Miniprotein binders against q8lar0. Designs and how they scored, part 18

Target 1, 344 residues: q8lar0
Amino acid sequence: FNDGLLPNGDFELGPRHSDMKGTQVINITAIPNWELSGFVEYIPSGHKQGDMILVVPKGAFAVRLGNEASIKQKISVKKGSYYSITFSAARTCAQDERLNVSVAPHHAVMPIQTVYSSSGWDLYSWAFKAQSDYADIVIHNPGVEEDPACGPLIDGVAMRALFPPRPTNKNILKNGGFEEGPWVLPNISSGVLIPPNSIDDHSPLPGWMVESLKAVKYIDSDHFSVPQGRRAVELVAGKESAVAQVVRTIPGKTYVLSFSVGDASNACAGSMIVEAFAGKDTIKVPYESKGKGGFKRSSLRFVAVSSRTRVMFYSTFYAMRNDDFSSLCGPVIDDVKLLSARRP
Below, E stands for the ipSAE of ESMFold2; O stands for the ipSAE of OpenDDE; V2 stands for 0.75 times the mean of E and O plus 0.25 times the DockQ between their complexes.

## First folded at step 6 (miniprotein)

Design m6 (at its last look DockQ between E and O 0.93; V2 from the best seeds 0.84)
Fold by OpenDDE base, look of step 6:
Structure m6 (fold): chain B 344 residues (1-344), chain A 92 residues (1-92)
Amino acid sequence: as target 1 above (344 residues)
Amino acid sequence: SKVTIRIEITVPDPETAEKIAEYLKDLIEWLAELLGLEVEIEVEVRGDTVIVTIKIKGDPEEIEYLIKLLELWLEELAKKLGARVEVEVERE
């Protein structure tokens, strides 16, 4: 497998006319490269359903998963390798909507009730370890609504092979620059959500766990201001967006946690505070954002009290973009380093 | 309202052209039905080039929607296949 969209992952190839009843697909193999189950619709961009307009983020078509509906695709992978799946989703119901993503035996439940983007579409990511040279990727709507057609829109299903970086003598933290992460769609400028970790111990952001009720946003330098390299993390939901990593430390030894704090140049203007934790030690880093990019460096010096130290970041306050007054946004963290104060 | 759309698609090989021709015709028929439009479709394949002529009758707003949708789809197709697409719209 090559990184990028899955075969027909953008659903621009749809069913034959004979396999359609309105927008409903009536044949389980009618969408090329996908196997369907349940009530699935093939939706053209701008389709009107009552007073609702179904907007597709990219391209002409997307799929909607109704009651207990699913889409499945078998992909060639390498046994033992880690992969991230990225897809776009938009809720169409007022009720609590969820998506189940699975590659057997791994599975995750993603709540999509929270809308992070004013467009109504968010990009979600999930990671798995391949158990064989083939993976059945399944996206499933477990919900049951009165209207069987009611359910999330899905588009732009992509995958990327992950190569988790190892700690080095230059940084005890893994992936401190966040340069390893899920596939970023080149034509979408919304960033990718890293959802809260569920039962699965694998993160689409290697080395980091999302230990909060809401997601963090994975951002790229092509569309956002990034302090270092080509990737960073935006803390979009205040204290409810937290990233954490547990590292090995030596009790009694002094360490310095350093990191960059900034904004993503996404019109997220205002006073921000990033709270950084190293075990019981903490620092609050204020940042005055103009929403036009920029960053500053900060550090926390601490003495380790255990053989394991938990490093964590979150934002003190919620913020919204000042251009649409609805999209969740927050401070950016990047270039996170943990080093011993005394180098051997 | 009556609108005539002419679509020319040049693809890398003739086999692909035949497949696209068939699929595009079918797609237009489905969309027309979905939108309550009347359509007459003529398809011609000349080597690696597909020529589709569509005559559409019905609600002006729905016609314009169909046009926009097709243009969007064709743009995506062109990117995927490395195809050249030309669209001509005549409004009567």
Scores: ipSAE 0.819, ipTM 0.944, lowest interface PAE 0.6, mean pLDDT 93
Fold by ESMFold2, look of step 6:
Structure m6 (fold): chain B 344 residues (1-344), chain A 92 residues (1-92)
Amino acid sequence: as target 1 above (344 residues)
Amino acid sequence: SKVTIRIEITVPDPETAEKIAEYLKDLIEWLAELLGLEVEIEVEVRGDTVIVTIKIKGDPEEIEYLIKLLELWLEELAKKLGARVEVEVERE
């Protein structure tokens, strides 16, 4: 397996004409490298279906998954290794469109929401641990609509091997810099959504779980301002966008949780507050975002009351981008460290 | 409206050239059917080079959409295969 787009993951190779009825693909193996099920369409960018114009984020073609439709690809993987899947998706007609992403026996149902970008397309991520030397990656529309063609558009399916970082003597938090995470598709500058309710030990953001009703956004330094390194997390939906990690601590021992709070240089201007938690201890960090980058450091000193301390971050308030007035955005966290305090 | 498109694609090897030629002709025929356009497609493979000449009749807006779509697709093809692509459009 090599990191990046799956074979024909951007669907730029499509069915032969003889396997098509209009845009409907009638042969389940007609899209190279993919096995199809249900009502599947091969959509040229800008295609008109009634009042709708179906535009893809990059390239010429995408796939639309109608009622109960699936796309599947078998990928060679290393048993026992961790992987993240990234894909683009957009809603086309139903308010409650969702996708079921699976590598058996594990799966996740992901709502396709329009609150994260004005284009209607977002990058989604999910992770799994390989149970064998092959993974059957399935993306499925579980929805049923009166129009059997109605369902999400899919493009840009990619995969990345994950190498979860371990705690060190310089940081007992795993992945505090967020440098391990999902594949960021080249030339797509929206960031990657890490949806809520990820399985603890298979998060696309190793060490962290999304404990909220909405996603967090994984951002890269090529397209955004990040406080340190090449990656960070944007808390895009106030208290409904939260990331957490449980860390081993020694009851009675004093620790310092330190972290950066900033903005992604994505026009997310306003007065913001990041709330950081270590168990029941908390700090509120005000940040005046100009939407043009920058960050400050803050810290929370606490005494552990348990052998396990839950570290968590969210933004107190919602924010929206000033350049489109429709996309959720928020403060960035990065460079998260937890260390025992030296004795006074 | 009547438009002639000439597409020249140079790829690493002749087997790939023939596969692209067959695929591209089929793709254009599907898109033309989808858009209600009349097309005449001539394909010539010269070793590692594919030459596709397309004469198109129909709605000017659909013709321009097809041209834009083909240009997007050819851009992606060139990147994936390391191919050289040249497109010439003659509008009448």
Scores: ipSAE 0.812, ipTM 0.943, lowest interface PAE 0.7, mean pLDDT 89
ESMFold2 (binder alone), look of step 6: mean pLDDT 84; pTM 0.822

## First folded at step 8 (miniprotein)

Design p1 (at its last look DockQ between E and O 0.98; V2 from the best seeds 0.86)
Fold by OpenDDE base, look of step 8:
Structure p1 (fold): chain B 344 residues (1-344), chain A 92 residues (1-92)
Amino acid sequence: as target 1 above (344 residues)
Amino acid sequence: SKVTIRIEFTVPDPETAEKIAEYLKDLIEWLAELLGLEVEIEVEVRGDTVIVTIKIKGDPEEIEYLIKLLELWLEEMAKKLGARVEVEVERE
């Protein structure tokens, strides 16, 4: 499989008329390239359900997973390789909604209760290691509601092969520039959420684990201001958005952790502080964001005390975009380097 | 109200044109039913070009919604297939 949308991953090809009862799909193979289970609806953008208008983030159609409903697609992969699945989801119920994403034997339950975007849609990512040359990708709604139709909307299912980077002489950290990560949908302006490690055993962001209760946002240079390269990480939920990596160090040796702090040019204006950690050593880096992009460099010099040092970043404060006053946003970190220093 | 929509969809090959023609017709029928609209659909395939003429009768708001939806879908499909699409709408 090549990087990008799965076959009919945007669901723009739907069931035949004969396979539809209203918006309900009554044939398990009616949606091209997908196998359905349970109560699945094919939803046109702008569909009215009572007082609710179901908006699709891109295109004309999406699918909604009702009670214990699922969609499945078999995809060709390479055994032993790592992949990230990216998809858009929106809740339609008042209840606590969650999605179960799986590629056997791996699975993750993703809560979608927290809305990061004012649009109601967020992009989620999940990573897995292929156990065979084929993967059954399953997105399942484990919930049971009184209204069987109630459930998450799903759209834009994509996948990317991940190539875990190795540390080099130029950087002891892996993927310090965050250039390796999940698929970013080119036509969607929202970043991709990297879920906490409690949810995902394998990080869609190679080398980095999200060691917090909430996700970080993976952003691209096409839609956001990125300090270096084409990708960066936005710390969108204050201290509850933390990325970390454990690196090998030599006890007693001096190191310099350097990194960029900025904003994503997403109207996230205000005073921000990034806290960076190297083991027990820490630095607070203030950044005054105008929400129009920009960054500055900072560094932390420290002496390693163990053979393994944990590097971690989070934002001190929560912030919201000043254009919609609802979307979570925060400082951007990028171009993270760890090198040995000659002098303390 | 009555509205006539004419769609011209040019794809890279004739086989694709036939498939699009069939699918589009079926899609319109489903949407019309869903929205409580009456539709008459004429489909013609000329080489690489699909020509669809839709006569729609019903609630004006629903008609406009259908139009918007179709335009959105056609746009997405055009991008995906490297196709060209033209839509003409005549409102009575």
Scores: ipSAE 0.834, ipTM 0.951, lowest interface PAE 0.5, mean pLDDT 94
Fold by ESMFold2, look of step 8:
Structure p1 (fold): chain B 344 residues (1-344), chain A 92 residues (1-92)
Amino acid sequence: as target 1 above (344 residues)
Amino acid sequence: SKVTIRIEFTVPDPETAEKIAEYLKDLIEWLAELLGLEVEIEVEVRGDTVIVTIKIKGDPEEIEYLIKLLELWLEEMAKKLGARVEVEVERE
């Protein structure tokens, strides 16, 4: 398996005409490389259904998953290795649309929300550990609506291998620079949502858990301003958007948590505060964002009181982008380090 | 409204050219049916090159939509296949 789109993951190859009734796909193998179940449509970008216009983020076609519909692909993987799935999704008709992403025996139900972008399309990510030499990747709409065609659009299904970093003498935090994370689809500039997760093995951001009600956003330097390297995390929903890592510490020993706070250059202007935590110790870092990039460093010196210390970040306040007045946004964190220090 | 589209699609491999020709004709027929358009499609494969000539009759708005969609799809497929695409549109 090579990192990137799954075979026909962007659905640019579709059913033959004989397997179509309008946009409805009537043969479970009609979309190349995919096995189908339930009510599935193959949608040309800009297709009009009644008064609705269905536009896809890139390319000419997407798939719509109606009532109880699923798409499945079997992918060769390396047993014991970690992988992240990325896909685009958009709500089309119901307020409460969701998708269930699974690689047996694990799954995650992801609400398809409109708060993160004005286009209605967002990239979602989820990770798994391969338990055999093959993974059956399933994306399923568990919903049932009066209109059987009602359900999310899906496009751009991709996967990448994850190589979780280890702590080092230079940083006892894993993945402090966020350089290991989900696949970012080329030419999609929205960033990648990392939804709340329950265990480290399913986090597409190795070392970090999203311990909040809402997602965090993984951003890349090709499309955003990042403080260091090629990747960073945007805290898009105030205290409901948080990343955390538990690290081993030595009680009584002094540590310094250092990190960058910045602006993604995405029109997220305002007076912001990032709150950083190391156990019960905390610092509030003000940042005046102009929405045009930039960053500053800050640090929190603390004495560990436990053999395990929870490091966490969130933004105190919600913010919205001032170029669309509706999309959630927030400050960026990056270059997170934890090192022991001598005491004065 | 009447429109003639000529598509020239050059790929690195003759077998791929034949597969694309078959697929593209079928795709255009499906889209035309979906949009309520009348089409006459001529397909010629010359080695590595597919030439498709499409004569379209119907609602001008739907014709322009089909043209935009085909151009978008051809651009994506050209990138995937390492192909060159040329599209000529004659309106009226």
Scores: ipSAE 0.808, ipTM 0.942, lowest interface PAE 0.7, mean pLDDT 89
ESMFold2 (binder alone), look of step 8: mean pLDDT 82; pTM 0.790

Design p2 (at its last look DockQ between E and O 0.88; V2 from the best seeds 0.63)
Fold by ESMFold2, look of step 8:
Structure p2 (fold): chain B 344 residues (1-344), chain A 92 residues (1-92)
Amino acid sequence: as target 1 above (344 residues)
Amino acid sequence: SKVTIRIEITVPDPETAEKIAEQLKEFIEWLAELLGLEVEIEVEVRGDTVIVTIKIKGDPEEIEYLIKLLEMWLEEMAKKLGARVEVEVERE
């Protein structure tokens, strides 16, 4: 397996004409590299559905998963290794739509929402630890609607191997720079949603858990401003968008948590506050965002009271992009470090 | 209205040329049926080069949609395959 799109992960290789009834795919092997079940459509970009036009994020084609529909692909993996799956999805009906992504026996149900982009398309991520030398990757619509075609569009299914970083003597936090994370499709500039993962013990952002009501967004320096390196995290939903790590500390010892707070250069203007926590200790870091990038550094000094200290970040307030006035956005965190300090 | 499209695709190897020619023909036949368009398709595979000539009759709006869709698909295939693609459209 090589990192990137799965074989035919963008669905640009499609069925023979004889396997189609309109846009409905009537042969479960008709889409190359994929096994289908349930009501599946192969959608050309711009296809009209009632008063809506079905547009794909890039390329010419996507699949639509109607009632009880699944797409499945078997991928060779290394037993014991960690992998992250990234895919594009969009809601097509005026109701709750969800996708169940799985590599048995583990799964995640992801609500498909329109609050993160004005296009209606977002990148979603999920991670697993391989339990054998193969992974059966399944994306499934568990919904059953009156219109059997009603369900999410899917495109751009990709995977990458994860190499979880270890703590060092220069930073006892894992992955403090967020450089290890889900695959970012090079031609899509929306960032990658990391949904809440309190049920699973695997994260597409190694070392960090999203134990909040809403996702955080993983952003890349090719498409966004980031304070350091090539990756950062955007806190897109106020106190409902949080990232956390539990770290080993020595009770009674003084530590300094340091981090960058910034702006993704995505038109997210406003007065913002990032709240950082180390156990019960906290700091509020104001940041006046112009939506054009930039960052500042802040720190929190504390004395550990436990052998395990929870480090957490969220934004105090919701914000919306000022170029569409509908998409959730927020401040960026990056370059998170935790080190012990000697008391003066 | 009537439109003639000539597509020339050069790919790294002849087996890839044959596969892309078949996929393109299947897409055009399917999309023409989906859009209610009358098409005549000629496909020639010459080693590593695919030449497709398509004569289309029907609703001008649906013809333009088909053209735009084919151009999007060809752009993606060119990137993936390292192919050269030339498209000529003659509107009558």
Scores: ipSAE 0.763, ipTM 0.926, lowest interface PAE 0.8, mean pLDDT 88
Fold by OpenDDE base, look of step 8:
Structure p2 (fold): chain B 344 residues (1-344), chain A 92 residues (1-92)
Amino acid sequence: as target 1 above (344 residues)
Amino acid sequence: SKVTIRIEITVPDPETAEKIAEQLKEFIEWLAELLGLEVEIEVEVRGDTVIVTIKIKGDPEEIEYLIKLLEMWLEEMAKKLGARVEVEVERE
């Protein structure tokens, strides 16, 4: 499989009229390239459910997974390779909604209760290691509600093969520029959420683990201000958005951790602080964001005390966009480098 | 209210034209049913060109909603197939 949308991953190819009962799909193979189970609906953009208008983020249609409903697609992959799945999801129920994403034997339950975007839609990512040359991708709603139709909307299912960068003499950190990560859907400006390691055993952001309760946001240069390259990480949930990497170090040797701190040009204005850690050593980097882009460089000089050093970043404070006053946002980190240096 | 929609789709090959004609017809029928509209659909395939005429009766708001969805669908199909689409709407 090549990077991009899965076959009919945007669900723009829909069921025949004969396979529909209202919005309900009554044939398990009625949606091309997908196998359905349970109460699945094919939802047109702007569909009215009571007082709620169901918004489709891309195109004309999305699918909604009701009680115990699932969609499944088999994809050709390479055994032993790592992949990330990206999809859009929105909750339609007042209750705690979650999605189970799986490629056997791997699975993750993703809570979608926390809304990061004011649009109601967020892009989620999940990574897996292919155990065979074929993968059954399943998105499942494990919930049971009184209304069997109630459940998450799903759209824009995509996949990308991940190639984790290796440490080099120029940087002993892996993927310090965050240029390797999940698929970013074109024409969607929300960024991609990288889930906590408690949810995903494999990180969609190679080399980095989200060691917090909430996600970080993976942003692209087409829609956001990025300090370096085409990708960066936005720390959207304060201290609850922490990204970390453990690196090999030599005890007694001096190192310099350097990085960029900025904003994503997403109207996230305000005083921000990024806290960077290298083992027990730490630095607080203030950044005054105008929400219009920009960045500055900072560095932390430290002496390694172990053969393994944990590098970690989080934001001290929560912030929201000043255009919608609802979307979570935060400082951007990028161009993270760790190099050995001469002792002072 | 009564609205007549005329759609002309030009696709790369005749086989695709037949498929699109069928899909479009079924799609319109589904939307009409979903929105509680009455529709009469005429479909003609001429080589690589599909001509669809739709006569719609019902609630004006629902008709406009159908038109919107139809246009969105056509746009996506045009992108996928490399098709040229022309739509004419006549409101009576």
Scores: ipSAE 0.325, ipTM 0.699, lowest interface PAE 1.5, mean pLDDT 92
ESMFold2 (binder alone), look of step 8: mean pLDDT 87; pTM 0.856

Design p3 (at its last look DockQ between E and O 0.01; V2 from the best seeds 0.00; counts 0 for: pae O 9.2 > 1.5, placed apart)
Fold by ESMFold2, look of step 8:
Structure p3 (fold): chain B 344 residues (1-344), chain A 92 residues (1-92)
Amino acid sequence: as target 1 above (344 residues)
Amino acid sequence: SKVTIRIEITVPDPETAEKIAEQLKEKIEWLAELLGLEVEIEVEVRGDTVIVTIKIKGDPEEIEYLIKLLEMWLEEMAKKLGARVEVEVERE
């Protein structure tokens, strides 16, 4: 598999006219490269449905997953390797909507929320470890509504091989710069949501787990301000948005945890606080954000009390973007380093 | 309202040209039915080049929506294929 959109992952190749009833797709193989089930629609961008206009984020067409609907594609993968799936989704009904993303036996149920972007479309990510040379990737709407067409829109389904970074003699944290992470679809500037997860070997952000109630956002330097490199993490939901890593330490030895705190240049102004943890040791790092980028460096010196030290970050405050007053936003963390102290 | 659209697309190989011609024809026929438009479609495939002529009659608003949608789709396909696309629109 080559990183990027799945074959016909943006649905620009569509059904034959004879397989359509209005926008409903009536043949399970009508969309090239995809196997369908349940109530599935093929939606042209700008389609009017009641009072709403359904604009798609990539290309001209998208898919809507109604009652019990699924889209499935079998992809060649390397057994034992790690992959991250990225897809764009928006809800279309008044009820809360969810998508179940799976590569058996692993799955995740993701609520489709509109609080992270003003367009109503967000990029979601999920990771798996390949159990065989093929992966059956399924995106499923488990909902059942009176209107059988009710359900999320899907577009831009992509996948990326993950190569988890290892600790080095210059940083015993894995992936401290966040340079390894989900595929960011070109020309989509929303960032990529990383939903809560509890196992770092299945994280779309290798080395880091999202140990919170809500997602964190993976941001790129082409569309956001990042403190270092090309990638960073935005803690978008205050105390409900946290990342963590467990690292090997030597009890009694002194370490310095250092990191950057800033803003993404996304109109997220406010008086922010990031709290960093190393085991029971903590530091609160205030950051006065003007929503126009910038960052400051901070550090926490501590003595390890265990052979395993949990490093964690969350924001104790959150904000909404000043330009839309509806999208959650928060401070950015980046360039996280952990080293033993050479000059205690 | 009546509009004539001429689309010329040159792609890397003849098999791709045939696939794009089929996709374009099927999309136009489907969208015309969806939007309540009358269409006449002529498709010519000359090796690696597809020439599609579309005569459209109906609601001016729906015709303009279809044109915009087709241009959006063709732009995306041109990027993916490394193709040359020319679109001429003659409004009556």
Scores: ipSAE 0.784, ipTM 0.936, lowest interface PAE 0.8, mean pLDDT 87
Fold by OpenDDE base, look of step 8:
Structure p3 (fold): chain B 344 residues (1-344), chain A 92 residues (1-92)
Amino acid sequence: as target 1 above (344 residues)
Amino acid sequence: SKVTIRIEITVPDPETAEKIAEQLKEKIEWLAELLGLEVEIEVEVRGDTVIVTIKIKGDPEEIEYLIKLLEMWLEEMAKKLGARVEVEVERE
């Protein structure tokens, strides 16, 4: 397996009627390509839970994981290679909901309490290094609620093989254009959340770590305004959305960090400030967003003081979209370059 | 809902204590603002020990999320600084 939706990753192939009790799947193999454990529901689009309508982001069906429920799929991979898993999830409970994603021995617990989009669905990504030529992908609800059916909705499970770019003489930074990253689902207009490094030991965004408490959003040019190429990063949660990379530098040598700051054309209008760091040196880059796209270039000139320099970006303020007044949004960074300054 | 959080951080040196106190306060204020919560923060630095008391009012789900994020932050900071952290949460 290389890239794309997992076999029946959208769950459009479902159980037979005989394998269902209401919305509950009673046969662990009733959903093709998936092995079920615990209380799993096959939920049609428009299904009502009390006063709440469960919206399915892709297609007609999704799965809901109840108490300690899980779905599992075995995928062929290459030992030693890195992969990212992307999936959509929505909260259905008024309590602390989280998902455990694992490929043994690696696992991550993702909180899904914070909704970044007004649709109620967010796309999450998680990366792992394949330890064998096969990977058991498991999505598990570790929670225990009074209602055993209560739990996250899952849909659109995809995977992408990651190929970390190497530093070149044209850019000391890896993946400065963010063109390498998790799979973007083509039919979903929301970006993909890159989780904090506290959640994911290996970043789905090669070369970059999310060194904050909240995620950054990985956006694509098909649905968003991107300064360069086909991918960029949106800093959606102010100072709590920070991306960083440590690079090799020569002490005493002058470098120039250059980057683009803009908006994603997602109605994120307002005054924004991006703070860029190179070690202890910093610059604040203001950007007046109309929420209709656009960008400007900025740069930070600094003298390296160590053999290692940490480059980091975050947004000074948080913002919400003006169209729904609920979705978190922020400035976009892209086309990040670090080069040694020419000797005068 | 109302929640009171008491955080006690012991760091290797007093200078670090002042720094972390400031950072912690800033972090709490930021999170509260982001999550639409009302907070009252009391910070006390005693030598190498920082004591922070937070009173939070607002949506219970958001409060719990703040707590979680704060705990994560504290854990990371503790690891970085070699600090000891104790957290007490009182839910009303």
Scores: ipSAE 0.009, ipTM 0.232, lowest interface PAE 9.2, mean pLDDT 90
ESMFold2 (binder alone), look of step 8: mean pLDDT 85; pTM 0.828

